# VHH binders against F-box/kelch-repeat protein At2g24250, part 2

Target 1, 374 residues: F-box/kelch-repeat protein At2g24250, of Arabidopsis thaliana (Mouse-ear cress) (q9zuh0)
Amino acid sequence: MAMKKKISTSSIMPDWSQLPEELLHIISTHLEDHYFDAVHARSVCRSWRSTFPFPSSLLRQSYSLPAFPLESKDLCCTLEKVPLFLFRVLTPPDAADASSEYFLGGLGQDKSNDHVELPSPLQCSVKVNVPGTEPILMNMLDCQIIPLGHKYRLMIGCNPEEYSAAFLPLNEQGGGGEFVALLDCTDLFLVLRSTEMRWIRLEKPSTASCKELFTFRGRFYATFFNGDTFVIDPSSLEATPLTPHIDSNFLVPSGNEELFLVKTDFLRCRVSRLDEEAAEWVEVSDLGDRVLFLGGHLGNFYCSAKELPHGCGLTGDSILFTVGSRNVTYPYKYGVHTNKRKAEDNINCWRSSRENRVLFRNRYDPVLSFRVER

## First folded at step 17 (VHH; from w1 with T109V)

Design z7
Fold by OpenDDE, look of step 17:
Structure z7 (fold): chain B 374 residues (1-374), chain A 124 residues (1-124)
Amino acid sequence: as target 1 above (374 residues)
Amino acid sequence: QVQLVESGGGLVQPGGSLRLSCAASGFTFSNYKMNWVRQPPGKGLEWVSGISGSGGSTYYADSVEGRFTIIRDNDKKMVYLQMTSLKTEDTAVYYCARVTKYSLWTGRVYFDPEGQGTQVTVSS
C-alpha cells in the first residue's frame, strides 16, 4: 500500500514583480478591453504600473458648460461624469477576522508623486483617499471591483462647489452627442440642452428642497425631502407625480432594469418596483439577489449578494438603511420572524433584523467605507 | 373608477364661514396628495390648498393663507376645506382634485377634473 505522499504543493506565490518586461508588454496589449484588469495590473508594482497605462475609460469625462444666467460673472461650469465602484477587499477564509472591508467611490488616476507600495514581495496596492484621513492602502490582488454606474456632478466656480445634476444622453444610438442636463442649484431647477447650450430656469414641481436627481430609462427622476417624487420628461419638461406620496421615500435604480421605491418607518419597510407599462408601483417581496444600501451621502445603491462574503448575513432580499446623522444602520429582511412579537404581526413584510452585520466607518464624500462581519 | 364628490358649498355673506367636503373613491386615497382648486367666474382654475398623503403637511395659496384650513381623513377617504373670513373674491366653483402633471416651463399645474364641484358664493 504505497502511501501516496501528498506533495503539498506549497503554492509558492510567484514574485510577479520579476516578470520580464517583454511579457508584461504582451499582457498589456491583451488587457485593453478589460479596464479593471488593467487597474489590477497597475497595482502589482512600479514596473507594472509603467507598462500598463491607466485606462482611458475610467477617466472622468468632463464637459465645459456655459455659465449660469443668474450670475453676471463668468464662472467656470464643468459637468463631470464620475464612474462609481464598489471595492471589496477579500479576506482569506482562514483569517481570524471574518469581516470584509468595502469601499464605495470613484476610480481615478493618481497624479501624486507619493506612490505608496506594499513591502516586498507583494507590492500590489491601491491608495484610497478619504478626506480628512490618512490614505488607506488596499491590496488590489485581493480586491474585487464592482461597477455601480455613474453619477454626474456639476462643478461651479474656481473653488468648485459640487451640485447635483442629472444627465441624459439623447440619441445615443445615432452618435449625435445630444443631451439634456437637469441641475438642482439652490432650490432652483436649471435645464441645459445641448442644442441650445444655455441654462434655463425651470419651475420647481415641489415646495420642498430637492433630495436627489437621477435618470432611469430615458427620464429624469426627482425626489424631494417632503416625500414628493416626480418623473420628468426630458423633452416636454413635464413632471408627473409618482405615487404613493409618503414621507421618507428612497428611490434606488438597479441599472436600467428596475427602479425600486423603499418606504421605511425604521421598524418596517415596504419595497415596490416601478411598472412602467402600468405606471404603477408594485410591491415586491423579492429583490432578486440584490442588496440595497440606503441613506448614504453618495446616494442609494445596490449590489449583488453574491459579491458579499459568504455568511455575512446579507443575502438576497436585504436592505440596509443608514440614518446619516446617527450613523445607525438598520438591516431589513422580508418575512423575518422576530421571536418576541405576538403572532399577529403580518410576516409578509420587510422587518428590521436585530443582527446588523454592516458597520459604516466613514461616510465622507467621495468614499464610503463599511465593514461586513461574517 | 376614480370619483371625487364635493359638497358643502352655498351662499354666505362676507366674513362668513363654510366647510367643504370631498368624498373620494376608486383609488388608494392615502397615497395621493389631495388638493382644493377653484374656478372663479370667467377665470381659469386656481390652486387653493393641498395636503400630503399622510396629512402631515398642508399648503395654501397666498390668497387664502390664514383663512382656509385643509384636513383629511384617510379612514373615511375624505378631504375637507374649512373656509373662514370669506371674501367676495372667494366666489367660485370649488373642486377636490389630484395633481396629475406639472409644467416645469410655465409652472402650470394640471388637476383631475373628475368632480362636479361645489358652488361657493360670497355676496352681501
Scores: ipSAE 0.525, ipTM 0.779, lowest interface PAE 0.5, mean pLDDT 79
Fold by ESMFold2, look of step 18:
Structure z7 (fold): chain B 374 residues (1-374), chain A 124 residues (1-124)
Amino acid sequence: as target 1 above (374 residues)
Amino acid sequence: QVQLVESGGGLVQPGGSLRLSCAASGFTFSNYKMNWVRQPPGKGLEWVSGISGSGGSTYYADSVEGRFTIIRDNDKKMVYLQMTSLKTEDTAVYYCARVTKYSLWTGRVYFDPEGQGTQVTVSS
């Protein structure tokens, strides 16, 4: 007859720094696809830090370029590939607001020494730069992190430039990482081919400022604030008007699979995909597992719902506008009824769903930084 | 068969007004931005004005902005150019056209006018 042993979990925890390295390796195999969990694991102790490498997906890649022709010849010129993330602030289960709070940003390592020394190795933080305010330090344990791909930007000297840039990788499977870069500058385009490493000056096909510059299926696409839209062949550098002609609000590539056109008055919208063979925009009522993010400081992009954490308040087949004057938005869904009497026109479009309130905290900050012990 | 038929030109005095018309057929009219281009005597083509496929956006060369208005009617497959405050340098043959390509090397825009054009002559 043995007495029942009471076990308390409130003040007695295992010393994780004592875990044998063989068992730690087993744990690390379960974290391969959870890069920020690897960062947290690295903060436990030196043994864990040695076992978990710093994730390469959280580091910027840089490519040296020839001196920029519109600036001093003495300044270095580099192209940075900056990782892009959606940071969800975890909501307590009993929160009355029930909104989902996010930061959108490119992520970079904080190279400054202005952060106060961390009080322990169990802490890591993301520095969020909000224009006109002090930087905000957020504990990464309070965040859920969703990868969104990468953003390219040009660095001249130590400072980022505000030129629109598009990067077209060539020969992804081999050939030494060849690429073509197209930049929109003041009144001209600049193009650089990695095989020549020389900036070439080109005329712009419009007198208006460039609105969006992106790649789709091996070609550049340029949209302008006057409504012009062009498709540019990287080899011939001829520009052809995009046909059918669009009155664009948003033009969104989904990888190389589809090109979406979203027309909106911000109460309702219609989505079409380009059928290149038929030369027509085909209206769609379904985005599959995609979530589109439109009009924010990071441009237009999408993520797969497979990337979304369970219970995060967002689901696939939805559209989020990030351009609003408030930091609050609701996901748009197809066929949503209003509280008013139903009419035939009310369900044949995308309209704000009333499911979840979404808050974006840094709609003007394109790059987030974090600091952890390396 | 793509067809563009221009009309409405004529002789006017400086400061006068004209309205040009262009009837389109043989293509999905609303899919294309439509343009007016002109050819002054002894000179090459120059762009005058453009209008988006829906008609929601209009565009003008600096030399005509504020004086000319472009309008389209997709149901009738028509595009119009309302010209006011005409000057002698507006004298030209006017064509309705679609853009074919742009050269980034030269900045040149290529048009392919399909019709005969309509003559506008501004003289005292």
Scores: ipSAE 0.210, ipTM 0.591, lowest interface PAE 4.0, mean pLDDT 72

## First folded at step 18 (VHH; from z7 with N31D)

Design d5
Fold by OpenDDE, look of step 19:
Structure d5 (fold): chain B 374 residues (1-374), chain A 124 residues (1-124)
Amino acid sequence: as target 1 above (374 residues)
Amino acid sequence: QVQLVESGGGLVQPGGSLRLSCAASGFTFSDYKMNWVRQPPGKGLEWVSGISGSGGSTYYADSVEGRFTIIRDNDKKMVYLQMTSLKTEDTAVYYCARVTKYSLWTGRVYFDPEGQGTQVTVSS
């Protein structure tokens, strides 16, 4: 009885680093419209990084603005358009913790990475710079990158301080047309119109600090820590309060399609969408595959649960709310009944789940690191 | 129809106290921040105090901070202004109002609707 030696065909993973340069060039020409694939390609090895340029669309766009008059000095002013992304770091299979790690923020190019060959097994790794920490080597080869939109920042001075700003193009022609910029300062707003190219002081519509300033469908929106919420006409610069007025509210734009208002008492969340025609908020009972992120330093945003990796612990129709100085994030689910709550509780809301599966590790602009427990 | 009806004004001596009331009808009361504004003789409207829809947050002008207290009862659709340590400069017609618009240029605040108001006179 001849024992057939099971030739364990060790599936030799092909060494992709050995692809001919000619082929790499061909591939690079096809990735122009696939900027995330380019990021993955750059993660393979040094030679690939050299062949595949970092996509310009993923870089921060900067606009030089007129000098900002502060006291006795004119300070340089730069408006930055910062693209925001969520990407997952692959956890080694041997990692005991069934948790998924995510990074939220902007993607940047580290020029040093283009010239450094990392030793095995980290050959496919990219250095990620988290402010205040040592660079982290991440394998970007198989990571998912999810676009979350963009935010605008105003950088003022030589040691640039960041200010919250909203930018609104007035003409359909991107980059070179008329625009208006609204800047949140401590005690006032500043506005810059492209036609005037000077900063003008404006009064704030609220006595509280501005929580968020953003644009949606050609208008400015401003939220304040006291619950004040305004829509601002970019031409007239008239602010109209949005109702209902509550102590804690969050606006979440879903692209250019929908604007959500989340009302929260910390125990429960209610969500409404803006009906612009009726100028009213319409309560919704379903977010679909959407996951809303609230209260973070990056502002409020959403993503599709379908875009998230399997097993990440996040599901559609969910709200993640980050509260307080301790940066604690709470998950909210619709219609979740905890055994202890009396039948009288309105089930038509998102309720805090006791299962805190989201742990923020580092909160540094522009990168937010968090872990989701399985 | 939106209606706001103010009451509780009167003549008081400096250092005295008054409580103003406003009855609201014709809208979802709890959805709106409610405000007290006043018009001194020969002057324009001045914002005095505001209270959030839930009543959890209150706001005051610097001139009345520490002396006035705004309270609301959403069940009764009432807003109150407790005034203490009244001064002659507090003399005005007081109105309950909703804010409808802000001019960021001028800082002007628009209120709608204004009721008939209630006269507060502080005099020795």
Scores: ipSAE 0.628, ipTM 0.825, lowest interface PAE 0.4, mean pLDDT 79
Fold by ESMFold2, look of step 19:
Structure d5 (fold): chain B 374 residues (1-374), chain A 124 residues (1-124)
Amino acid sequence: as target 1 above (374 residues)
Amino acid sequence: QVQLVESGGGLVQPGGSLRLSCAASGFTFSDYKMNWVRQPPGKGLEWVSGISGSGGSTYYADSVEGRFTIIRDNDKKMVYLQMTSLKTEDTAVYYCARVTKYSLWTGRVYFDPEGQGTQVTVSS
């Protein structure tokens, strides 16, 4: 794969619309697996658009479920897997502007019955809906797009619900589409096993509201606003407290290899990694290339800074809290000096870096929007 | 090695007061929610009170609410149960414990006491 950048046409380049269809098919087979290259190729002309299918990896995956038991109507129930992306707006090559604009959220196809004809340049665009503002239409060619994972959302009929959901595929005797889904409803958990396709009502292990549900290494994890955290076995549906227990904490899985715990009073924080073999939390002073995003409506996740250019305002080995009452913050970094005469213990933590000022424009559903000023 | 050592029990008259102590070792104490459970004569374990790792939140069974106070000192790795207005029904062996699991099916909470407990006897 020689192409690392978006396809573009210059005034002296060949007219790519005249390429024979057989050669377009060959190009199509080399682009199918890259998330946005196929979309960019479809923008060249009508011939390319008919040859390059819309990538299925950018579509929301759906799982049909039995009727939801908390509704009075017998409506169809679907669990959507919504892919999440970080969009960085590319800055023109002018040297005067040190700020960067970011949007973070799920992508979905707008299935309207209007069927209006959209001009070709706008077909490579993303509409960003920020509550209380006019929708923004962004050209995908003007953005760097970084995949962040996914979020599950329950649909009852055609309407989304705000219930948090976790989905755990099961491997039984090699190969199989079996799964367990766990939903956080206001007063209870609901669980569904694909082998039964029937909703089961479960009690929550805490009286506080559930903060997050996620999966890590084949088990469910549930966190609560009072600091309770539980590991839930998908077979027995027994919950075991996950330690350490603190009043304020965030859990961030990094693939299936690492589970980070961030303990904070929002002035300082400490990060630990779960060592399952030693049954202990090991303090961490280095997150590598990771930028952690904590506390937002999209959950806790990370971005690899390998995908980010130098000088864009987001750097690896940092923590960005997306929760709070103020719209201005700074990334946290380990060992930041605030006074030349600081005690050794005071520098053994993560603290506001006071660099790369972050201004939130929207922190609430459906999109996280912010600007980073250097 | 995880160790929880209860003390402070004894014989007390109805209406009296008593303060139980639990010394913890072998684990990072502030990372764990702590609980008091009790075993009345001839009965199974009964949850009494719980306290968050920071000590900021406390919880009580209905039978002891307003009479018992749970307190922790993370620097000394201690948890306490201050008992007042004691009744004969409070007679039991008291244990401090960490929760080991929770059944989502029943809502039942399971405790495995690590220590020998401390006997509280309320009688005249």
Scores: ipSAE 0.269, ipTM 0.655, lowest interface PAE 3.9, mean pLDDT 75

## First folded at step 19 (VHH; from e1 with S30D)

Design e6
Fold by ESMFold2, look of step 20:
Structure e6 (fold): chain B 374 residues (1-374), chain A 124 residues (1-124)
Amino acid sequence: as target 1 above (374 residues)
Amino acid sequence: QVQLVESGGGLVQPGGSLRLSCAASGFTFDDYKMNWVRQPPGKGLEWVSAISGSGGSTYYADSVEGRFTIIRDNDKKMVYLQMTSLKTEDTAVYYCARVTKYSLWTGRVYFDPEGQGTQVTVSS
């Protein structure tokens, strides 16, 4: 069992497939708290794979839904909950380069049967599909893996669709499995309640295309490319405009704890958090050790810098815009000076720090791939 | 706290022009889309025009498009409605307002005018 011993490239490996079931069960109880180590254990052989369950936190959950009313065919419809992860490639000890490589995307179990015949280390790999290139295999032991939450996608006939979706579980009475789903279609919203299991057409509160749908503290939030933003009550389906209305706003939920508003013209940013008690936006000068990722194909999300090592190039209290076509950018920091007209510099905002270069290798679905040069 | 003060109304003949003003205070003006709504005699509120927070996008009801122009000045926290080619049907009390909610069921838009409005009367 390679996970219980330090393995060198030249060491003689015992035949772990010969362990009795009784000993495998003992090992399995010690791996229940280490999700990616459990994936490694499953790669040893068929006996280990059958004994160690795939971690449920890494599975894509799905919800069966009634037939989608905007398609011309009677196809099944499911809403898939896709777990998102940030993978940081660990730098070998012999590397002089301080750069850090990152991959971000949805993760799923590879259920192909051909991986059973591979050596153990290769069976513990994450396959990264970059469009237009050959897939990249990364050994999980060579990565730091940081969970980032989930995104929902609509599947029609087992194929993904481009519709944005938000899913709100209803837990007021401890009710088992009740939910409301809200979908962005081209000209309208669709809503589905689990208690009815019927798609209902709704009017959009804006004429622009919807940019993002998400949930925060029991409500839906919708943003639009013209700058319109709304909070939507799941019971009444009333939408209330959410300030401010400007062309470049980003709303970023941090779990159910905070909702951040980032106002930007891409030269400067101001950040506020929602104070629900005071019913106002409160401008902030730090993000509580968060790195915000804004505007990419995966939407708006954050990573806790508490999980990031020193010198990896991503630091707390920073904003990384993943929107746009430029392949090089810098994280924004609060209070940084420009190199010009220092006496006239207003530091009460977030600006490009020019400290750590971010080079995007892929910005398109299914994976965000980038390198940070320190 | 939040105040919207309308002015600039009056009596005009058909084909005439007026410019309405709305002074805003008590909120971050630049962050809000602003609307003109009107209440004709014996009728409910009718949407007239809207302008984005930046002023970059303007919107008009079919009945006024081409005749009315909405303008904002974020430095002075003012919204204006330049009205030309006025018709008898334009007679109403005009209010400056923010949208308070939308019904996704019906598509209805709700406004809460906070000022007294300004009367526009178009008659010969």
Scores: ipSAE 0.434, ipTM 0.735, lowest interface PAE 1.9, mean pLDDT 76
Fold by OpenDDE, look of step 20:
Structure e6 (fold): chain B 374 residues (1-374), chain A 124 residues (1-124)
Amino acid sequence: as target 1 above (374 residues)
Amino acid sequence: QVQLVESGGGLVQPGGSLRLSCAASGFTFDDYKMNWVRQPPGKGLEWVSAISGSGGSTYYADSVEGRFTIIRDNDKKMVYLQMTSLKTEDTAVYYCARVTKYSLWTGRVYFDPEGQGTQVTVSS
């Protein structure tokens, strides 16, 4: 009885770093127009990085704007269009539990001249730069890169300070390149119209500080820390208060499709969508495949659960809400029974399931890092 | 139809107190931030105070801060303005109102509806 030695073909993952340059060149010419493939290719090793150019589509576009009048000095003003991405990284080796790490932010080319040898084995790796910390090399073999859209940043001055700004392109159909930019300053708004190319001072519709300024379907939206919310017509620059007025409101645009209003007392959430035709908020009990992120430094945003890696712990029809300064985010689900509360609780609301915990590691722009713990 | 009916005004001496009331009807009251505004003789409308829909947040003009208190009862659909330490400068017609629009150009605030208001006269 000849014991067939099961040659465990240890599928020795080929060392891709050893591929001849000629082959790399061939591969580069056949790389499909997906900029993410180029990013992955560049993450293999230095030789691959040299062969595969950084995708131009991922470069931050900068626009020079008229000088910003601050006090007695005209400061240079640059508008940057920053693409935002969500990254999943491999579970840290020290993580005993089914936790997943995520990074949210921009992608950029490493311009550092430090020819630091990457640790072996060289596979798909991304260097994560978090301000105030040493760069971390993350193995992203199973990385999914999820585009979240674009954020506009207004950089003012030589030591550029970032201001909250909303950018609204006008007449997209006509190719005219017209736009309106609205900038939040401490005491006032500033508006720049492409036709005038000058900053004009505006009054704020609220006495509170502006929390968020964004655009949705051709209009500006402004939220304030006191709960004030406004829709602003870009032409007339009239602000209309949005109702209901409550102390804690979050607006979340889902692309150009839907605008959500989340009302929360931190224990419970109610979600409504804007019916533009009726000019009314309609309460919803289902977000579909959407995951809403609320309360973060990057503002409110959404992603599709379909784009999230399987097993990451995040599912559609969820709200991740960051509560307070604890750097902890809780998932909210609709109709969740909290074991602790008597059967008499109205289940027709969003409640924290506390099943999964999201821990923010760093909340520094431009990179937000967080871990999902099961 | 949206209705706001003010009451409680009158003649008072400087340093005196008055309590204004506003009865609201015709809309979902708790959804709206409610405001008190006033129009002094020969002057335009001036914002005085506001209260959030839930009543959890209150706001005051600098001129009345510490002297006036705004409160609301959502069950009764009422807004109140407790005025203390009244001054001659507080003489005005007082209105309860919802804000409908802000002009970012001029800072003008539009209120709805324009009710009859209640006269407050502070005189020695």
Scores: ipSAE 0.658, ipTM 0.847, lowest interface PAE 0.4, mean pLDDT 79

